# VH-VL binders against PH domain leucine-rich repeat-containing protein phosphatase 2 (PHLPP2), part 2

Target 1, 249 residues: PH domain leucine-rich repeat-containing protein phosphatase 2 (PHLPP2), of Homo sapiens (Human) (q6zvd8r785to1033)
Amino acid sequence: SHGLAEMAGQRNKLCVSALAMDSFAEGVGAVYGMFDGDRNEELPRLLQCTMADVLLEEVQQSTNDTVFMANTFLVSHRKLGMAGQKLGSSALLCYIRPDTADPASSFSLTVANVGTCQAVLCRGGKPVPLSKVFSLEQDPEEAQRVKDQKAIITEDNKVNGVTCCTRMLGCTYLYPWILPKPHISSTPLTIQDELLILGNKALWEHLSYTEAVNAVRHVQDPLAAAKKLCTLAQSYGCQDNVGAMVVYL

## First folded at step 14 (VH-VL; framework fv_adalimumab_6cr1)

Design s08 (from b19 with heavy chain M103L)
Fold by ESMFold2-Fast, scan of step 14:
Structure s08 (fold): chain C 249 residues (1-249), chain A 122 residues (1-122), chain B 107 residues (1-107)
Amino acid sequence: as target 1 above (249 residues)
Amino acid sequence: EVQLVESGGGLVQPGRSLRLSCAASGFTFSSYAMHWVRQAPGKGLEWVSAISDNSGYIYYADSVEGRFTISRDNAKNSLYLQMNSLRAEDTAVYYCAKDTRYLEWADYFDYWGQGTLVTVSS
Amino acid sequence: DIQMTQSPSSLSASVGDRVTITCRASRGINNYLAWYQQKPGKAPKLLIYYASTLQSGVPSRFSGSGSGTDFTLTISSLQPEDVATYYCQQYDSYPYTFGQGTKVEIK
């Protein structure tokens, strides 16, 4: 099971969307996702409505986790059409499925992201980050890549004054500085794996991985756990859209 | 079957121009990004230029930018490379290569042409 | 630009030997790496993509592994027809870059 909480903070609209399907691919797996458009609500909502369907098609074409997840992001990016030319969105997908190839693991988790939404696994009470944060301020390698490609980085650490994210779905007018190509990682799930936390940029700017895990580890209700994370971020001064999802494994 | 056939190579003097062509067949040409990759005699592979499916995105290696122009004609299933101000260091076999994705994604090259030799010598 | 460095630059091995070629990226490229085989006088041919996915029609003795910055191409049992130069290529980000090549010969 899962719980989701979303709060607008001081913003006049919510530009964070999420998806959660505890039963996916004919009951074989589960999929969870989070999308953050920063200043637009259009792309997160489009991705929320389409990305799980794209994943369902791609997992039927390939059993290789890198292949089906990369294709899911590629197809989703192209399906944005004209809206994807100027608007962009962070995208995070977590796919859980039975791992029949490895008898030591009953399930495997594949996590893919562009942008600044992150998934963090609680393994034996310890946080295991599974995502890469594609931002100028947090990723020196990405900042150097964008700089080497001769992009204008403004004083507020934005590419051409538009965004701090170095990878997003959409935003094609800023290619090749802003790429739609995700970070993909997979891990077999063990009995030590207690829960998965999905959060947007605002959540992870205010809570450390350890603090987030500790805040929810002993909360029985997933919705209460997700709400607790958002409330903690706001209590620490978060004024932006904040989203959190807690998945119990 | 996918086929890419390059033509237009030859011997040219430094400072002159040459235009390469690549004839594509066996796939929906207008749906894929296309690339030029070159290889100097006895050396490794060097990416030269790329063009998206609709010509909306075009990129060049620093070594050729301002001198080479990539273009395509989707109605004719053809890719071109106009090479101006040729230098001895541009001597290479030039390969036409098919992307598996759109240029804004950038992927690997699943099919290559046989190559056409360009020799820049006085 | 992402620099791709291959090791060794050349090797000689006997038929039936296990051969390994390493490729290192100057920054993290996740699994966005391909391996190509180029036989003398021929165009390169795709062997492996997404670091470990074998291209259709390529013999199972070829395999790839690695992620991030360190990658390996393995030929489990070298055959005479495998004499070629092997190249890695990153396709994480523009501009596209290749390793310098590893020449594989039979002794």
Scores: ipSAE 0.626, ipTM 0.855, lowest interface PAE 2.1, mean pLDDT 89

Design s09 (from b19 with heavy chain A106T)
Fold by ESMFold2-Fast, scan of step 14:
Structure s09 (fold): chain C 249 residues (1-249), chain A 122 residues (1-122), chain B 107 residues (1-107)
Amino acid sequence: as target 1 above (249 residues)
Amino acid sequence: EVQLVESGGGLVQPGRSLRLSCAASGFTFSSYAMHWVRQAPGKGLEWVSAISDNSGYIYYADSVEGRFTISRDNAKNSLYLQMNSLRAEDTAVYYCAKDTRYMEWTDYFDYWGQGTLVTVSS
Amino acid sequence: DIQMTQSPSSLSASVGDRVTITCRASRGINNYLAWYQQKPGKAPKLLIYYASTLQSGVPSRFSGSGSGTDFTLTISSLQPEDVATYYCQQYDSYPYTFGQGTKVEIK
C-alpha cells in the first residue's frame, strides 16, 4: 500500500496533521492517520509524532485488532498529560497487516477513530465508510448520551458551549461528556479493494463519499489525488483547514 | 496476587448510615480507578459508584446520588463508601471492583472482592 | 441510561451442548461490552472484554461476538463447572449498566 497526504488552508494556523508509514513495526504492516485539533495545532502535531510508536508497542502486546487499537487510543490519550486537559483532537488510525489466519495470501484493515475524521474504502468502485462521526448533528445516539449525562447542548451544537465533537483524545475537563473511546472496525482486504481515503471534517462536509471516490479512482498519482480532493472542497466553498490522504492498496 | 477485601457491612435501620471499606493489595492501587457494584439478594448486578486514581473524577448511579460518598486513601491502599439515609432497597452485597484503566477513563472490572452484605431493615 | 437486556433469563442444557446467550443494548455501544460469570455464592469473574476478547486463564470454550447493539456469549461445549449466572455489562458511557443475568443449569 502507498499513501500520500495534502493539507490545505491558512498555513500558519493549520490544525490538521497526517501520518503515513507504508512500512511499520519492522515490516509487519502499514499505518495511516489523520488528526484535527479544530482550533489548536499542538495536539495534532503531538499525536502525529507519537501515535505510531504507541501502536507499535501495543501490537507487540496483543494480536487482537480491537485490543491493540483501543489501547493505542487510551495510552495516547493518557500521554497527552496536562496538554490534554483543555485541548482536544480528532484522531483516525488505519492499520493494514497480514491476516493472521492466512498471512501469505491476505491482509486485514483495522480503522479506529474519535472525532470527525473518517476513512472511506473504495471496494469495486463503491464507497465503504469505516468510521463513525462523533458530532452532535450526525450522531443522534451520541447527542442523547450527552444529554442523558446532563450536559447542555447549546444552540450552535456544542457540548456546554465548547465543542461539537462528542469523542476526542484530550479534553479531559469535559469527561464524561467527551470520551476518548474510539469506534473500531475491521475488514479483510479483497482484490476489489482499490484505495482508502482519509479526510477531516472539512473534506467530508463538502464532498459526498461517492464524489470523493469518483474524483480519485482513476488518478495515478496519490499526491495529485489528495490535492484534487482538497481543491474540490475549496471550490465548493470550504474556507476551513481541509486534509485528505489517498492510499492505494 | 491481587486481593480486594470488603468490610463494614451489617444490619442497619432505615434512615441510618454505614461506612464500607475495601483493602487492596497486590497491585499499584494509586494507578487504578475503583468501583462499587452491588447485588440485592437473588437479583442482578448494579453499578453504584466510581472514583478515578487521583480522586479527580467521581461518579454515582442516580439511585444513590446525594446519599452515598465514594472516597479513597492511596497511602493506605483503601477504598471507602459512606452510605447515608439508607433505604430498604439498598439491601445488597456490596463488591469492591478494580478497573483496568487509569485516570478519567474507566473500563471493565478485572478483579472483584468477595463482597460485604448490607441489610437495611427494621 | 443504556438498558441491557439478556435472553434467555434461564436455560437448562446437557454437558457437551453448545450454549448461546444474547445481550442487547438500547443504543449502540461499539465493542465496549464485557461478560462476567458468577457462580452461586461467589463474586463475579471476568470472562470476555471488548465484546470478543477472552480474559487470560478463561477456557477457550468461551467466546464472545457482536458489535453495536447485539452481542452473544457462546459456550461451545458446556461443562458441569459452567453452572452459573452470566452477565453482560456495557462500559461505553456512564452510568455503567448490566444485563439482568442468564442462569445456566445442567439438566
Scores: ipSAE 0.130, ipTM 0.694, lowest interface PAE 5.4, mean pLDDT 87

Design s10 (from b19 with heavy chain A106V)
Fold by ESMFold2-Fast, scan of step 14:
Structure s10 (fold): chain C 249 residues (1-249), chain A 122 residues (1-122), chain B 107 residues (1-107)
Amino acid sequence: as target 1 above (249 residues)
Amino acid sequence: EVQLVESGGGLVQPGRSLRLSCAASGFTFSSYAMHWVRQAPGKGLEWVSAISDNSGYIYYADSVEGRFTISRDNAKNSLYLQMNSLRAEDTAVYYCAKDTRYMEWVDYFDYWGQGTLVTVSS
Amino acid sequence: DIQMTQSPSSLSASVGDRVTITCRASRGINNYLAWYQQKPGKAPKLLIYYASTLQSGVPSRFSGSGSGTDFTLTISSLQPEDVATYYCQQYDSYPYTFGQGTKVEIK
């Protein structure tokens, strides 16, 4: 089961969307996702409505986690059409399925993201981050890539004054500086794996991984857990859109 | 089966021009980005230029920017490279290469042509 | 640009030997890495993509591993037809970059 909380903070729009399907691919797996458009709500909503369907088609064409996840992001990026020309969105997908090596007795988790939404796994009470943060301030290698490609980085750490994200779905007018190619990671799930936390940039800027895990580890209600994370972020001064999802494993 | 056949290479003097062609068959040419990759004698591979499926995105290596022009004709299943102001360091075998995607995604090359040799010498 | 460095530049091994070639990226590239085989006078041929996925028709003695910055290509039992130069290529970000190549010869 899962719980989701989203809060607009001081902003007049909620530009964070999420998807959650405890039963996916005819009950074989589960999929969870989070999308953050920063200042637009259009792309997060579109991705919320389309990405699970794209994933369903791609997992039927390949059993390789990198292949079907990469294709899911690429196809979803293309489906944005003209809206994706100037608007962009962070995107995070978490897919749980039977492990191909031993499908009768174990499961695997595959996590893919562009932008700044992150998934963190609680394994034996310890946080295991599964995402890469694609921002100029948190990823020196991505910042250097963008500089090497001759983009102007403004004083406020934005590519051509537009965005601090170095990868996202959409934003094709800033290609090749801003790329839709996700970070993909997979891990077999063990009995030590207790829960999964999905959060947007605002959540992870205000809570450490350890603090987030400790805050929810012993909360039995997933919705209460997700609300607690958003409330903690706000108590630490968060005024932006904040989204959190907690998935019990 | 997928085939890529290059033509147009040869010996040319510095400062002059050559036009390379690549004839594609065995796949839906108009659905894929296409690339030119070169290899100087005894050296490794160097990416030269890319063009998206609809010609909406075109990119060049810094070493050829302003001198080379990539183009395609989807009705003829053909890729071209117009090479102007040729220099001795442009001497290489030029390969036509098929992307697995359309362009906004950098990807690997699943098929290559046999290559055509361009020698720039006086 | 992302620099790709291969090691060794060349090697000689006997038929049946296990051969390992390494490739290092100057930045993290996840598993967006391909391996190509190029025989003398021929075009490169795709062997492996997404760091570890074998291209259809490639013999099972070839395998790839690694993620992030460190990658390996392994030939579990070298055959005479495997004499070639092997190249890694990153496709994490534009522009495309290749390693300098590793020449594999039989003693």
Scores: ipSAE 0.601, ipTM 0.837, lowest interface PAE 2.1, mean pLDDT 88

Design s11 (from b19 with heavy chain A106L)
Fold by ESMFold2-Fast, scan of step 14:
Structure s11 (fold): chain C 249 residues (1-249), chain A 122 residues (1-122), chain B 107 residues (1-107)
Amino acid sequence: as target 1 above (249 residues)
Amino acid sequence: EVQLVESGGGLVQPGRSLRLSCAASGFTFSSYAMHWVRQAPGKGLEWVSAISDNSGYIYYADSVEGRFTISRDNAKNSLYLQMNSLRAEDTAVYYCAKDTRYMEWLDYFDYWGQGTLVTVSS
Amino acid sequence: DIQMTQSPSSLSASVGDRVTITCRASRGINNYLAWYQQKPGKAPKLLIYYASTLQSGVPSRFSGSGSGTDFTLTISSLQPEDVATYYCQQYDSYPYTFGQGTKVEIK
């Protein structure tokens, strides 16, 4: 099961959307996602409505985690149409399915993301980050990549003054500096895997991975767990949109 | 099946121009990004240029930027490389290569042409 | 630009030997790496994509592994037809770059 909480903070729009399906791909798998448009609500809502369907099509064409996830992000990026030209969104997908090496007794988790939404797994009480944060502040290699490609990084730490994210779905007018290519990672799930936390940039700016895991590890209600994470972020001074999802494994 | 056939190579003097062509067949040419990759005699592979499916995105290696122009004609299933201000170091076999993607998502090359030799010498 | 470095530059091995070629990226490229085989006088041919996915029609003795910055191409039992130069290529970001190549010869 899962719980989701989203709070607008001091902003007049909620530009974070989420996706949760405890039963997917004929009831055998599960998919969870989070999308953050920063200053637009259009792309997160569109991705919430389309991305799971794209994933379902792609998993039918390939059993390779990297292949079907990469295709899911590419097709979703293209489906944004004209809106994707100037607007962009962080996107995070978590897909749980029977392990191809041992489908009778184990499951695999595949996590793919662009932007700054992150998934963190609690394994034996310890956080296991599964996402890469594509921001100028947190990824020196990405910062160097966009500089090498002759982008201007402004004093407020944005690519051409527009965004601190170096990878997003949409934002095609800033190619090749901003790419839709996701980071993809897969891990077999074990009996030690207790829960999965999905959060947007605002959540992870205010809570460490350890703090987030400890806050929810012994909360029985997934919705109460997700609300607790958002409330903690706000208590630490978060005034932006904050989103958190907790999935019990 | 998929075929890419390069033409237009030859001997050319430094400072002159040459135009390469690549004729594609066996796939929907208008749906894929296309690349030029070169290989100097006895050396390794060097990516030269890419063009998206609709010509909306065009990219060049720094070594050829401002001198070479990539273009495509989807009605003729053809890719072109206009090479101006040629230098001795441009001497190479030029390969036409098919991307597995389109738009700005550049990917790996699933098919290559036979190559056409360009020799820049006085 | 992302620098791709292969090791070794050349090797000689016997038929049936296990051969390994390594490729290192100067920056993290996740799994966005391909391996190509180029036989003398011919165009390159795709062997492996997404670091570990074997291209259709390529013999199962070829395999790829690695992620991030360190990658390996393995030929589990070298055959005479495997004499070629092998190239790694990153496609994580523009501009795309190749390794310098590894020449494989039979003793």
Scores: ipSAE 0.510, ipTM 0.825, lowest interface PAE 2.9, mean pLDDT 88

Design s14 (from b19 with heavy chain E104Q)
Fold by ESMFold2-Fast, scan of step 14:
Structure s14 (fold): chain C 249 residues (1-249), chain A 122 residues (1-122), chain B 107 residues (1-107)
Amino acid sequence: as target 1 above (249 residues)
Amino acid sequence: EVQLVESGGGLVQPGRSLRLSCAASGFTFSSYAMHWVRQAPGKGLEWVSAISDNSGYIYYADSVEGRFTISRDNAKNSLYLQMNSLRAEDTAVYYCAKDTRYMQWADYFDYWGQGTLVTVSS
Amino acid sequence: DIQMTQSPSSLSASVGDRVTITCRASRGINNYLAWYQQKPGKAPKLLIYYASTLQSGVPSRFSGSGSGTDFTLTISSLQPEDVATYYCQQYDSYPYTFGQGTKVEIK
């Protein structure tokens, strides 16, 4: 089961969207996602409506996590069309399926992301981050790649003054500085895996991984858990859109 | 008529660099992933590297990662392989190969170039 | 890495004979297998993909079968122009791997 909370904060609109399917691929798996357009609501909503269908098609073409996730992000990026030329969105997908090594009794989790949304797994009460943040501020390798490609990085750490994210779906006019290539990680799920937290940039700027896990670990209702995370972020001064999803495993 | 024409092969000394090119025609180059596959003299085929239609996704075989760089120029319908720190084991015919699936990865190859021989020897 | 093993490594047959080449994967690859033909001095040519789907323009005497770990390429009536080395390739899992090849010659 899962719970989702989204709050606009002081912003005029909500530019965070989420996807949750406790039953996916004819009941054999589950998929969860979060999308953050920062200042646009158009791309997050489009990705929310399309990305699960793309994933469903791609898992039928390959059992390789790297291949089907990379293709899911690439196809989703291309499907943005004209809107994807100037607008961009962070995207995070979490796919749970039977483990190919032991399909009768165990599951695997594959997490893929571009941008600043992150998934954190609670394993034995401890946070296991499964995403990579593609930001000029947090990724020296990405900053160097962008500089080597002759981008102008402004004093506020943005590519041509537009965005600090170096990997996004859309934003085609800033290619090759901003790429749709996701970070992909997979882990077998164990009996110690209690829950999964998906959050956008605003959530993780205000809560540490440990704080987030501790805040929800003993909350029985997934919706109450998600709301608690958003409320905590706002109590720490968050004024931006904040989104949190809690999945009980 | 789909054509892939490789160039840039030759004799090079160990530790040096070489750049291969592949000129594509007869299809919408910018809509397909491209691959490099090599074949050592008298041996079988080995996949080397792949690049997506817009260069957003790039992959390398473990044997070449950190030494080789794949790139493409869609305006020129060209694929490239920059080979650095060459070793005797890199001696092979290098084939440019077209992925089969429109704007996605199929990972099998419907068209191949004629290959260009790279010999790494002192 | 998935290992692809072909058998036999070479064979000799007469024109008109039925020829079979087998390919075995070290783990299950569903139907994600392609077959290529490589004539001496030339580039490989795609014959079959998705284990059994014939590529456009390939003669109907070629066919593929199998799923999971065991696959077969069949030439129903060998012709002189079929003299070549044949390779299987899995594309289920990165890195993509090829069999060692089967050389087909005419007696």
Scores: ipSAE 0.000, ipTM 0.476, lowest interface PAE 14.1, mean pLDDT 86

Design s15 (from b19 with heavy chain E104H)
Fold by ESMFold2-Fast, scan of step 14:
Structure s15 (fold): chain C 249 residues (1-249), chain A 122 residues (1-122), chain B 107 residues (1-107)
Amino acid sequence: as target 1 above (249 residues)
Amino acid sequence: EVQLVESGGGLVQPGRSLRLSCAASGFTFSSYAMHWVRQAPGKGLEWVSAISDNSGYIYYADSVEGRFTISRDNAKNSLYLQMNSLRAEDTAVYYCAKDTRYMHWADYFDYWGQGTLVTVSS
Amino acid sequence: DIQMTQSPSSLSASVGDRVTITCRASRGINNYLAWYQQKPGKAPKLLIYYASTLQSGVPSRFSGSGSGTDFTLTISSLQPEDVATYYCQQYDSYPYTFGQGTKVEIK
C-alpha cells in the first residue's frame, strides 16, 4: 500500500499533485506519480488526471519499458496544448508490473521523470535513487547543454529568468532548452526491496536519501510515514510546497 | 509499404540556390516529424534540419542556420529543403528521414529515402 | 553539441566472429541512442533504438547495450551481408548528432 502527504508552506497554494493506483492495467500492475508546477497548480492537476490513462494506452502498444515511458511523457506533453506553452511541471511516474523475463514469480519497477521530483527505493535499508534531477544547479551536464544551445542564463541560474529546471512537461516557449524527454530507469524488485519514496524538490532539498529512508523504515502506517517526511522537511526550514509519498512493497 | 523519394539534387555553383523535395507514401505523413540528414562524399552522417508534424517546431544545424529553410505540405505528403547561399562544404547526399513520433519530433529515424546528390562546385 | 565518438574506425573480421563496436557520448544521454547500418551504395537502415531495442526484421545476432555515456553494438556471429558502416546517433537533445562511423569488412 501507499500513503501521501502534501503541505503548501508559506505560499498557501499547493502546486504539487500526486496519483496512486495500487491496481492498474486490469489489475496486473500499480502506478504512482508526483507532479510539481512550482508556481502553478494547473499543470500538476492536469497531469494527475491524464497521465495514468496515457500510460495505460502505451503499455498496450509495447512491453518495452523505455518505449512506453518515453511515449507516455511525450504524448502527455502534447496533450497539454495551449496550457503547456508558458506553464511547466515536473513529472514523476513509477510503474510496477510483472517482470517480462519471469512474469509468474517476479516484478519490475520502471521509474521515469522530468524536473526535480525523485523516487528513491529502499533496498536492504540502503537508498537507491532511481531518478535524475534536471536543474542547472545540480546537473552540470544539463547546465552545459543549455549553455551550448545558447540559452540566456540569468545570474540566479535560471533559463530566461524563469526556471532552474532543464526538463519539464510543458514550457514549450523555452524549447529546445527545456525538454520533455524523461530519465528512465528499471530494476527487478527483490525481497530486499522494502519501500519506495516519491518526493518533490522541496523534500529532497531538506532530507538526504539516507535520512528519508531511516525516518520511515520502521513506521508501520504509510500515511504516517509520508506525513513524517513532510514534517521533517518543515522542521529543517522548508517554506515551499512539499510532497511525499511512501509505497510499501 | 513506406517510401520516401528525394528529388531536386544536382550540380550548382557556389552562392546559388537549390530546392530539394521528398515525396512520402505508405504512412500518414501529417502525423510524423521529418528530417533532412546529409553525408559528404566519404564522410559520416550529419543531421541538417527537422520539422514537426504541424510545422510548430523547426530546427537547424548551426552550419546551415539562416541559409536553409525546411518546410512541408501535408496535403501533398511532401517535405522540402530550400538551400540558399550554397557553399562547397554543402556538397553531400541529402537523405529524407522519417521520425518515429506521431505527434512530436525528437526521436530516431525508422525510414530513410535513397538520397539525392547535391554537388556545389564551380 | 553532444559529441559521439565511435571505436574502432574500421575493423576486419572473419565470418562467424563476434564483432563489438563502441560509442561514447560526451554527456549523459540516458537510453536515447540508435544504431544504423549503411551498406555500400545504400541509405542507412535502423538496427537498434533506445540503446538495446532491436528493430523489427533485424536479425537477432545484432544486439545493443549501454546507458548514459557508453554504448556497445554487438554482432554475435558475423555474416557476409553484414559488411557495412555502422553509425550511432543520440536523440536526447537538439542538435542530434552521429558518431563518425565504424567500417566492418570481412577478411
Scores: ipSAE 0.576, ipTM 0.835, lowest interface PAE 2.1, mean pLDDT 88

Design s16 (from b19 with heavy chain W105F)
Fold by ESMFold2-Fast, scan of step 14:
Structure s16 (fold): chain C 249 residues (1-249), chain A 122 residues (1-122), chain B 107 residues (1-107)
Amino acid sequence: as target 1 above (249 residues)
Amino acid sequence: EVQLVESGGGLVQPGRSLRLSCAASGFTFSSYAMHWVRQAPGKGLEWVSAISDNSGYIYYADSVEGRFTISRDNAKNSLYLQMNSLRAEDTAVYYCAKDTRYMEFADYFDYWGQGTLVTVSS
Amino acid sequence: DIQMTQSPSSLSASVGDRVTITCRASRGINNYLAWYQQKPGKAPKLLIYYASTLQSGVPSRFSGSGSGTDFTLTISSLQPEDVATYYCQQYDSYPYTFGQGTKVEIK
């Protein structure tokens, strides 16, 4: 039980893609994802079609959430091949499965991301952000890392004039300034966990976490909830591609 | 069984050159990134240089950039470190270290060689 | 460069004791931290990677924890063969940096 909305805004093409599988890994789990190529639609669509299969293989080789999620991102990065040399994409995966320590009674959520797509959990009406934003504007430590590695940061706040993201899948010609290594976080799910919101950069630039949670918390239809988030972002002046997914827990 | 065997270390005068070699066996050498890590006597570990599986990506610590050159010969399962303009502070045991991933860096080292001592002294 | 600081620099403990070594990064490194064991006169050996994942063949008395900037290596029941210097290493970004090491001795 999920809803997804995507809007192109003022752009001619949609460079945001998403995946949602309410039943994954032979029905024992669920996976949700969002991908944002900024100015290319090729990598988001490729990742949408391939990353769930990579995750399925990796979860069968390790039960450790950091291991299988890091490997999912690195293998997916390699599979981009030649397309990944110049093109890049933000990537966010959310994996829900029975808790290994107590599979009969509880579930765990693992969230991993590169780039600027974020997942936010609503726990007892409060937003719990689970992602790290890898951008020059929002992460001074990442900005300092790429400066220390002798990258040129242009006046428009981009690495070598190309992207504001300091981590993404692809963009291999800018390695090691732009890394495919995700931030990974896990949390046991509780009865107080109501919903999960996935959004791209444009969504989170226009809505605070609290605004987003409050906007959808009492909306019964997941699709209506997702559309409401995109419409609110546009009402606040968003002209870029905007994507939102709402997952009811 | 993975084995890495370093050679080429020895006593060398400041300003001179030395070439280290690392012979690899027990894994598909051409599929993994390789690293050099050094340890000065009685001191800790310092990463020196890395080379990707196809030599497409090469990186150096600032302390050795412009003086050291890392290279590999996948047909011979060998890694090299050409050390030019050696300084007293380059005195260390030099370890050959294997990366854990096939095509891209994972950057922790699952296997290390025994090390070869380089002493830069007059 | 990311600076890695270990605490303590050295410790002495008895066989069977719980030993804890801390490693702090000067900036956030997510989970990209490894721990190595180096016995006198030997090359380092990988113990733990991704902060908390035990390398195959390493005894279960070793464990790692932490994320971001603060990390811990724990030996739940120190054995004589554990006498060594332990190093943390960040591999979030180049240049890869190591802690200064923690020397573990038996009383």
Scores: ipSAE 0.372, ipTM 0.778, lowest interface PAE 4.0, mean pLDDT 88

